# Ledger of designs, part 23: VHH binders against q68dx3r342to642

Target 1, 301 residues: q68dx3r342to642
Amino acid sequence: RDLCVVLLNGQHLEVKCDVESTVGAVFNAVTSFANLEELTYFGLAYMKSKEFFFLDSETRLCKIAPEGWREQPQKTSMNTFTLFLRIKFFVSHYGLLQHSLTRHQFYLQLRKDILEERLYCNEEILLQLGVLALQAEFGNYPKEQVESKPYFHVEDYIPASLIERMTALRVQVEVSEMHRLSSALWGEDAELKFLRVTQQLPEYGVLVHQVFSEKRRPEEEMALGICAKGVIVYEVKNNSRIAMLRFQWRETGKISTYQKKFTITSSVTGKKHTFVTDSAKTSKYLLDLCSAQHGFNAQMG
Short names: E, the ipSAE of ESMFold2; O, the ipSAE of OpenDDE; V2, 0.75 times the mean of E and O plus 0.25 times the DockQ between their complexes.

## First folded at step 11 (VHH)

Design g06 (framework vhh_gocatamig_d2; at its last look DockQ between E and O 0.91; V2 from the best seeds 0.00; counts 0 for: pae E 3.5 > 2)
Fold by OpenDDE, look of step 11:
Structure g06 (fold): chain B 301 residues (1-301), chain A 123 residues (1-123)
Amino acid sequence: as target 1 above (301 residues)
Amino acid sequence: EVQLVESGGGLVQPGGSLTLSCAASGFTFSDYRLAWYRQAPGKKRELVAGITSGGSTVYMDSVKGRFTISRDNAKNSVYLQMNSLRAEDTAVYYCAKMTGYDIETGTYYFDYWGQGTLVTVSS
């Protein structure tokens, strides 16, 4: 059987596997292919409703594969099984990463998250990050430019929403000028600065999932952010997330699930906060994710 | 509604073997961690063995090498094979479903239990 794994660099890797193969086996194949180290930070995920769900290494592929995948080699384009290599655990500081390739992977992940607007950033920082990315890829501002042709595409460096607001031309001009005026920073150094800037963002390392209030107020969209530090409750309005509550691990007692419900109990007040997910599977996933993030935090602490 | 029904308990001589079964319903069986607990008279309920959704297992020290927990997702069942039984293994054994994670202890916990099945090891 064949499945496709999308790497952080955008490469699509075809992986041959057995029906009985596990996620872990695929993960090992992919990471070996990419010569990745410090594997503890990475995970394989599938995409559902624009969200990424990390897979357990012990999970058999046949359990998560799309319909028809088992019947291969009757390859129908509609039945492509696609997984994504992603950073699952985000270190607080890039200096904790030991391998340059790992730092690069973090850089790639964060670039994608910024561009795809999974990680919120204000306009000023977005432009700055765009310039840093240019420095990372091109080095200094190219002096020999054909005046009529931009040396980069704005959509590769700036989120679509900002491009829409500012216009492509304005973004091109402003980012180019910023790049021209930027200090001599390029390559890995530029990537590191990118990491430094992104690590200061409030949503850095936060994995966000849509949930609903227990009271099922149709007007209230909510999301949970799960990260190494704890859980964040967001109110979602007009594609913006506002942090309403924060549960640090030290303030968290028990996390429980019942069917579609996900509940956090405060260790301080004893108060229970219940959220509704779209399925029991999702609620369990969130619980497992919390467990994993908590464990990671404990290891890094 | 989550239901767990244990079976297979009984009277057995020391050194004997017994297999406990638990039939589960009311949830997606394959997604959850399962466990066997036991409670001896006058003692606190204790974890005997656990099994993840992926099949990884954990055992209490006193049963390692003697007990084996397994699961059959197709049958929505979890089993506890008990070999070399001892008098101290006498207890009511409970099948349990994972329901949460305790942040303070860093461990999974189980709130759903069956009615239990009595295992008596006696000469």
Scores: ipSAE 0.774, ipTM 0.901, lowest interface PAE 0.4, mean pLDDT 93
Fold by ESMFold2, look of step 11:
Structure g06 (fold): chain B 301 residues (1-301), chain A 123 residues (1-123)
Amino acid sequence: as target 1 above (301 residues)
Amino acid sequence: EVQLVESGGGLVQPGGSLTLSCAASGFTFSDYRLAWYRQAPGKKRELVAGITSGGSTVYMDSVKGRFTISRDNAKNSVYLQMNSLRAEDTAVYYCAKMTGYDIETGTYYFDYWGQGTLVTVSS
């Protein structure tokens, strides 16, 4: 049986596995192939409704595989089994990462999350990050450049929504000029500055999942952001999310689930905050994710 | 509504064995951690063994090597195989379902319980 694992550099790795293979076995094979040594930050995830859901290492692949995957060769697009190598645990400072390859993986995921608009920041920072990514990949501005000739594709460095607001031509000109005026910075040094900028963002390291209000307005979309520091409650409107409430772990007494409901109980007031998920499996997943992030915070932060 | 029904308790001599069973309903069994707890007369209820949805297990120190927790997701059942029983193992044994996570202790907790099944180990 065939499993596709998407790496952070965009490479699609085809993995051969048995029906009884576990997620852990695939994770070990993939991370060994990628020469990753600091494995505690990473996990394998599947994508559902544009969200990543991390898998436990003991989970058998057959329990999560799409229908028909066990019987090859009747492969179709709906029967493709794809997992993603992703960072689950984000350090508070990149200096805690021992190996340059680990820092490179953090850079790759943060860059991808910026481009795919999974991690938001203002227009000025988006342009700055685009230039840093360009410097990391190409180094200094090409001295032999004819100023009207593009040397990069804007969509590889700047999110689509910003390109639509500014136009591709304006983005090309602005990024090129910023690159030309930038200090000599390239490769790993540019990636390090990219990391330094992104780790200051409010949503750095926040794993966002859709939920709904328990109030009698089920169409009201909300989201939970789960990270090393705690839980953030967002209201969502028109693809925009606004932080409404934050729970640091020290302010949180208990997290519980019942059916599709996920509840946070404040340790300060005893007040309960309940959210509705799409399934009991999702509410249980969010509980487990909180447990994991809390444990990470206690050990590393 | 969550329901857990224990069975298989009884009287046994030291060194003997018993298998406890717990039939579960009212939730998607395969998604949840299950556990066996016990309460001896005059003592607090204590965790004996736990099992994750993926089958990973944990045991209290005094039962390691003697007890085995297992689950059958097709039958919505969890089991406790108890070997080399000792007088200290005498207790009411409860099957429990994971409910939440306690931030202050950093541990999962279990609020749904069965009625219990009595295990008595005496010569």
Scores: ipSAE 0.366, ipTM 0.711, lowest interface PAE 3.5, mean pLDDT 86
ESMFold2 (binder alone), look of step 11: mean pLDDT 79; pTM 0.773

## First folded at step 12 (VHH; framework vhh_gocatamig_d2)

Design h01 (at its last look DockQ between E and O 0.93; V2 from the best seeds 0.81)
Fold by ESMFold2, look of step 12:
Structure h01 (fold): chain B 301 residues (1-301), chain A 123 residues (1-123)
Amino acid sequence: as target 1 above (301 residues)
Amino acid sequence: EVQLVESGGGLVQPGGSLTLSCAASGFTFSDYRLAWYRQAPGKKRELVAAITRGGSTVYMDSVKGRFTISRDNAKNSVYLQMNSLRAEDTAVYYCAKETGYDIETGTYYFDYWGQGTLVTVSS
């Protein structure tokens, strides 16, 4: 059977496996292909409703595959089974990463998350990050370029929402001018500065998942951000999220689930905060994600 | 409507063996940790063994090497094989389902259990 794994560089890797193969077997094959050595930060995820859900290594592929995949003839797009190699655990500082290839993977994911608007920041920082990505690929401003002939496509460096607000022309001019005035950085040096900027963002390393309010008022869309530092509760309006409450791990007593409900209890106030998810499996997943992130935080000491 | 029904308790002689079973319903069994607890008369309930969804196990020190926890996801059942039984193992044994994660201890906790099954070890 064929499984597609999307790598952080955009490459689509086809992996042959048995219907009884595990996620762990696929993970080992993929990370070996990518020559990754620092494996503890990575996981395989599937995508549901534009959110990534990480899989345990023990999980058998047949339990998560689309219907028909088990006995599927080759190459039917209606039954394509796709997983993603993603970073699950984000270090507080890129200097903790021992290998340049690992830092490159962090760069690739953070860049993609910026472009796909999973990681938010203000307009000034978005432009700065775009220029840093441009420097990573091109280095110095091309001496032979004229502003009427762009040397890059703005959509590859700047999120669509900012392009729409500023116009493509304004973005092109602004990024080009910032690139022209920037210090010479190239390749890994530009990527490291990209990492330095992104690791300072409030949402760096935050894994965001949709939830809803428990109350009978019009059900408000909310989100939970789960990261090494704890849990963030967001209110969501028009694809814009506002942090309403934060739980650092030391301020958190217990996390529990019941059916579709996910509950955080503050150890400071004793107050319970309950959210509704789309399924009992999602509630359990969020609990396990909290456990994993809490354990990673302790490891990072 | 979580239900846990223990069975298999009884009277055994020291050194004997007994297998406890627990039938579970009302939740997706394969997604949760399961555990066995026991409570001797006048004592607090204590964790005997726990098992993750992936099969990793933990045991209290006094039963390690003598007891084995296992699960059968197809039957929604968890088992406790008890060998080399001693008088100190006399207790009511409870099957339990994961409720949540306790940040302060860094452990999963189990607040839901059945009515229990009595194990008596006597000479």
Scores: ipSAE 0.699, ipTM 0.859, lowest interface PAE 0.8, mean pLDDT 88
Fold by OpenDDE, look of step 12:
Structure h01 (fold): chain B 301 residues (1-301), chain A 123 residues (1-123)
Amino acid sequence: as target 1 above (301 residues)
Amino acid sequence: EVQLVESGGGLVQPGGSLTLSCAASGFTFSDYRLAWYRQAPGKKRELVAAITRGGSTVYMDSVKGRFTISRDNAKNSVYLQMNSLRAEDTAVYYCAKETGYDIETGTYYFDYWGQGTLVTVSS
């Protein structure tokens, strides 16, 4: 059987496996191919409804594969099985990473998250990060370029929403000028600054998942952010997330699930906060994700 | 609805063996940790053994080397093989499903169990 794994650099890898292969086996194959180190930070995920769900290493692929995958080599678009290599655990500071390649992977992850607007950032910082990415990938501003020919595509460095608001031409001019006026920071040093800037963002390292109120009010869209520091409750309006509650691990007693319901109990107030997910599988996933993030925080703390 | 049905309990002599079974339904069995608890008369319920999704196991000290917890995902069942039984093993044994994670202890906990099955070890 074949599956596709998308790396953080955008490369698509075709991985050969059997029906009984595990996520762990694929993960090892992919990370070996990419010569990745510090594997504890990484995970394989599948995408559902524009969200990424990390997979347990012991899970058999046949249990999560799309319908018809087992019957390969019947090649249809419906039988395509795609997984994504992603950062699962985000360190508080890039200095904790030991390998340059690992730091680069973090850069790539955050680069994508910013570009695809999974990680919120204000306009000013978006432009700054765009410039840093140019510095990382192109080095210094190209002096010999013809002004009429852009040396980069704005859509590769600036989110679509900001391009829409500012216009592509304005973004091109502004980012180019910023790059021209930037200090002699390039390559790996530019990536490190990118990491430093992104690590200061409120949503850095936060894995966001849609949930609903227990009262199922259609007008109230909510999301949970799970990270190394705890759980964040967001209200979602007009494609923006507003943090309403924060549960640091030290303030959290128990996390529980019942069918589609996910509940956080405060260790401070004793109050229970219940959210509804789309399935028991999702609620269980969120529980396990919390456990994993909490464990990670304990190891790094 | 989640259901856990224990079986296999009974009267056994000291040194004897029993195998307890638990049939589970109403949830995706393979996604959850499972455990066996026991409660002796006049005592608190205590964790006997637990098993993860991947089959990793943990035991209370008094049953290590004598009891074995296992699971069969295809049958939605968890088992407790009990060897070298002792009088102090006399209790009602409960099958339990994972229900949550305790942040303070850093461990998964179990607060859903079946009706239990009685194990009596007596000469």
Scores: ipSAE 0.854, ipTM 0.928, lowest interface PAE 0.4, mean pLDDT 93
ESMFold2 (binder alone), look of step 12: mean pLDDT 80; pTM 0.787

Design h02 (at its last look DockQ between E and O 0.89; V2 from the best seeds 0.82)
Fold by ESMFold2, look of step 12:
Structure h02 (fold): chain B 301 residues (1-301), chain A 123 residues (1-123)
Amino acid sequence: as target 1 above (301 residues)
Amino acid sequence: EVQLVESGGGLVQPGGSLTLSCAASGFTFSDYRLAWYRQAPGKKRELVAAITSSGSTVYMDSVKGRFTISRDNAKNSVYLQMNSLRAEDTAVYYCAKETGYDIETGTYYFDYWGQGTLVTVSS
């Protein structure tokens, strides 16, 4: 049987596996192919409703495969089984990463998350990050640039929503002008600057998942952000999220689930905070994600 | 409503074997950790063995190599195979289901319990 793994550089890797194969076996094959050595930060995830869900290494592929995957030939499947190699654990500073390949993967994911609007920041920072990505790929502004002749496609560097608000022409002009005024910077040096900027963002390293309020009728859309530092509770309105509460791990006593409910108990006040998810599986996943992030914080920060 | 029903307890000679079973209902069995606890007279309940949704296991030191926890997700059942039984294994054995994660201890905890099944090891 065949499955597709999407790497952070955009490669689609075809992996041959048995029906009895585990996620861990696929992970090992993929990371070996990519020559990755600092593996503890990475995991394999599937996508559901535009959210990534990380898989445990011992999980059997047949348990998570799309309907019909077990019965289809390796090369002619109408139900493609796709997993994603993603960063699950984010270091507080890129300097903690020992290998340039690992730092490059962090850059690739953060750039992708910015472009796909999974990681929010203001327009000025979005333009700055676009210029840094342009510098990382192409270096300095072309000396003999003709104003009417573009040298890059705005969609590759700036999120679609910002292009819609500013227009492609205005984005082109502003990014070009910022690039022209920027100091000489290219390759890994530009990527490191990109990492410096993104690691300062409030949502850096935050894994966001949709939940709903239990207490309000009708149920309000909320989100939980789970990261190395703890849990963030967001209110969501008009595709915009606002942080309402923050729980550092030291302020958290217990996390529990019951059916679709996910509950955080404050160790400071004793108060319970309950959220509703789309399924018992999602509630359980969020609990396990908290356990994993708490463990990462205790070991590495 | 979570329900856990243990069976398979009884009287066994030292060195003998028993298999405990636990039938579970009221939750999606395959998604949760399950555990066996025991309580001997005058003692606190103690964890004997636990198993993750994917089949990874952990055991208390005194039962390693003698006891085996397993699960059958198709039958919503968890088992404890007890071999080389000793007098100190005499206790009421309880099946338990994961409730949550305790930040202070860094461990999962279990608040859903069955009624228990008595295991007596005596000559």
Scores: ipSAE 0.719, ipTM 0.858, lowest interface PAE 0.6, mean pLDDT 88
Fold by OpenDDE, look of step 12:
Structure h02 (fold): chain B 301 residues (1-301), chain A 123 residues (1-123)
Amino acid sequence: as target 1 above (301 residues)
Amino acid sequence: EVQLVESGGGLVQPGGSLTLSCAASGFTFSDYRLAWYRQAPGKKRELVAAITSSGSTVYMDSVKGRFTISRDNAKNSVYLQMNSLRAEDTAVYYCAKETGYDIETGTYYFDYWGQGTLVTVSS
């Protein structure tokens, strides 16, 4: 059987596996191919409704594969099984990473998260990060370029929403000028600064999932952010997320699930906060993700 | 609704063997951890054994090497093979489903229980 794994650099790998192969086996094959180190930070995920769900290493692929995957060769594109290599655990500081390649992978992940607007950032910082990415990938501002021929595509460095607001031409001019005026920082050093800036963002390392209120108010969209430090409750309005509650692990007693319901109990107040997910599977996933993040935090602390 | 039904309990002589079974329904069985607890008269309920969705197991020290927890996802069942039974193993045994994760202890906990099955070890 064949499945596709998308790497952080955008490369698509075709992986051959058996029906009984595990996620762990695929993960090992992919990471070996890419010569990745410090594998503890990485995970394989599938995408559902534009969200990424990390998979357990012991999970058999046949259990998560799309319908028809077992019946290869594939007759239609609908049967393509695609997984994504992603950063699952985000360190608080890039200095904790031991290998340059690992740092580069973090850079790639965060670049994607910023561009795809999974990680919120204000306009000023977005432009700054765009410039840093240019410095990382192009080095210094090209001196011999003709104004009529851009040396980069704005959509590769600036989120679509900001391009829409500012216009592509304005973004091109502004970012180019910023790059021209930037300090002599390039390559790996520029990537490190990129990491430094992104690690200061409020949503750094936060894995966000849509949830609903227990009161089933359709007008109130909510989301949970799960990270190494705890759980964040967001109100979602007009494509923006506002942090309403924060549950640090030290302030959290128990996390539980019942069918589609996900509940956090405060260790401080004893209050229970219940959210509704789209399925029992999702609720269980969120629980396990919390466990995993909590465990990671304990190891790093 | 989550349902757990234990069976297999009974009277056995010291050194004997029993196999307990638990039939589960009302949830996706393969996604959850399962456990066996026991409660002796006048004592607190205690964890005997647990098994993850992937089949990893944990045992209390007093039953290590004698008891084996296993699961059959196709049958939505969890089992406890008990060998070399002792008088101190006398208790009501409960099957349990994973409820959640306790941040303070850093462990998964179980609050869903069946009605239990009595195991009596006596000469």
Scores: ipSAE 0.875, ipTM 0.940, lowest interface PAE 0.4, mean pLDDT 93
ESMFold2 (binder alone), look of step 12: mean pLDDT 80; pTM 0.782

Design h03 (at its last look DockQ between E and O 0.84; V2 from the best seeds 0.80)
Fold by OpenDDE, look of step 12:
Structure h03 (fold): chain B 301 residues (1-301), chain A 123 residues (1-123)
Amino acid sequence: as target 1 above (301 residues)
Amino acid sequence: EVQLVESGGGLVQPGGSLTLSCAASGFDFSDYRLAWYRQAPGKKRELVAAITSGGSTVYMDSVKGRFTISRDNAKNSVYLQMNSLRAEDTAVYYCAKETGYDIETGTYYFDYWGQGTLVTVSS
């Protein structure tokens, strides 16, 4: 059987496995191929409804594989099984990372998250991060560049929503000028500054998943953010997330699931906060993710 | 609805063996941790053994080397093989399903129980 794994650098790897292969086996194969270190930060995930769900290393691929994957030969493209290598655990500071390649992987992850608007950022910081990415990838502003021939594509460095608001031409001019006026920072140093800036963002390291209110208010979309520090409850309106509640681990007693329901109990107030997911599998996933993040935080603390 | 039905309990002599079974329904069995608890008369319920979805196991110290927890996902069943039974193993044994995660203890906890099955070890 074949599956595709997408790396953080955008490379697609074809991995051969059998029906009994585990996620862990694939993970080891992929990380070995990519010569990655500090594997504890990474995980494999599948995509569902534009969200990424991390997989447990012990999970058999056949349990999560699309219909028809087990059959040979594959009849249609619909049977393509694709996984994604992603950062699962985000350190509070890049200085905690020991290997340059690992830092680079964090850079790639965060760059993608910013570009794909999974990580919120204001306009000013978006432009700044775009410039830093240019510095990282191109070095100094090209002196021989003619204004009529852009040396980069704005869509590779600036989110589509901002391009739509500012226009592509304006973004091109402004980002180019910012790059021209930027200090002599390039390569790895530029990536580190990128990490430094992104690590200050409110949603840094937050894995966001859609949930619903128990009171079934269809007009109110909600989301849970799970990270090393705890759980964040978001209200979602017009593609914007507003933090309504924060449950730090020290303020959290128990997390439980029942069918589609996910419940957080405050250790401070004793109050139970219940959310509804789309499936029992999702609620269980969120529980396990909380456990994993809590464990990570304990190890890093 | 989550259902857990224990079976296999009975009277056994010291040094004997017994296998407990638990049939589960009402949830995706393969996704959850399962456990066996026991409660002796006048004592608190205690964790005997637990098994993850992937098959990793944990045991209380007093049963290590004597008891084995296993699961069959195809049958939605969890088992407890008990060997070298002792009088102190006398208790009602309960099958349990994972309920959630306790942040304070950093451990998964179990609140879903079956009706239990009585194991009596006596000469």
Scores: ipSAE 0.875, ipTM 0.939, lowest interface PAE 0.4, mean pLDDT 93
Fold by ESMFold2, look of step 12:
Structure h03 (fold): chain B 301 residues (1-301), chain A 123 residues (1-123)
Amino acid sequence: as target 1 above (301 residues)
Amino acid sequence: EVQLVESGGGLVQPGGSLTLSCAASGFDFSDYRLAWYRQAPGKKRELVAAITSGGSTVYMDSVKGRFTISRDNAKNSVYLQMNSLRAEDTAVYYCAKETGYDIETGTYYFDYWGQGTLVTVSS
């Protein structure tokens, strides 16, 4: 059977597996191929509606495969089964990562999440991060540069929404000028600076999922951000999210689910906060994600 | 409505074996954790074993190596194989379904219960 795993460097790895194989077996094969050693931060996820959902290692592939995958001839690509190697657990400081390859994976995912607008920050920081990514690949501003000939494609470094607001030409000029004026950084040194900047962002390491208010269902899109520190409740408007409420784990008593409902109880006030998800499976997933992130936080110290 | 029906309890001699079963209905069985709890006469109810939807298990310390929890998603059933039974294992055994996660204890908790099945271990 055809299983595609997308790595953080953009490689598409074809994995042949039995219909009875588990996610854990695929994870072990993929991470061994990639020579990853610090495995506890990573997981396999599937994508649904622009959101990544992490899978437990004991889960059977047939439980999550697209309809027809078990019955599909191996050569038919119509029902391609795609998983993603992603970082599930984000350390508070990149210095906790012992291997350069691990830090490189963090850099790759954070860069991609910035470009795909999963991780938000202001325009100044977006430009700074674009220049750092450019430095990681090219080092210093090219001495052989002619002003009319670009040496990079803006869409590889700056999110589309900022390009649309500034125009591609202005972004090209601004990033180039910032690169020319920047201190000499290259390779891993630029990547570490990128990591240092991104780890300070409010949404660093926050896994965001769409939910809805129990009280104002039709008109109010909301989101839950689940991370090592706790849970963030967002109101979503105009493709922008605004943090409304935060639950640090020490401020959280119990988390429960019932059908499509996800409920978090404050240990400070005793008040219950209930959100509606698109399915009972999503509610259960969010509960398990909270459990996993809570456990990671305790280990990180 | 969540329904959990335990069976398989009875009288057994020390060192003996017994298999408990629990038939579940009223929820999508394959998606949730299930657990066995027990309550001895005059004692507090305690978690014996739990199993995830994917089959991962956890056990209380005193039953590790002697008890095995398992599930059959096709039959919507969860089982407890009890070997090397001791007098202190005498209790009413309850099947339970996941409700949520308790941050303060760091554990999943179970508020949906069956009526229980009595296990008596005596000479």
Scores: ipSAE 0.697, ipTM 0.840, lowest interface PAE 0.6, mean pLDDT 88
ESMFold2 (binder alone), look of step 12: mean pLDDT 80; pTM 0.782

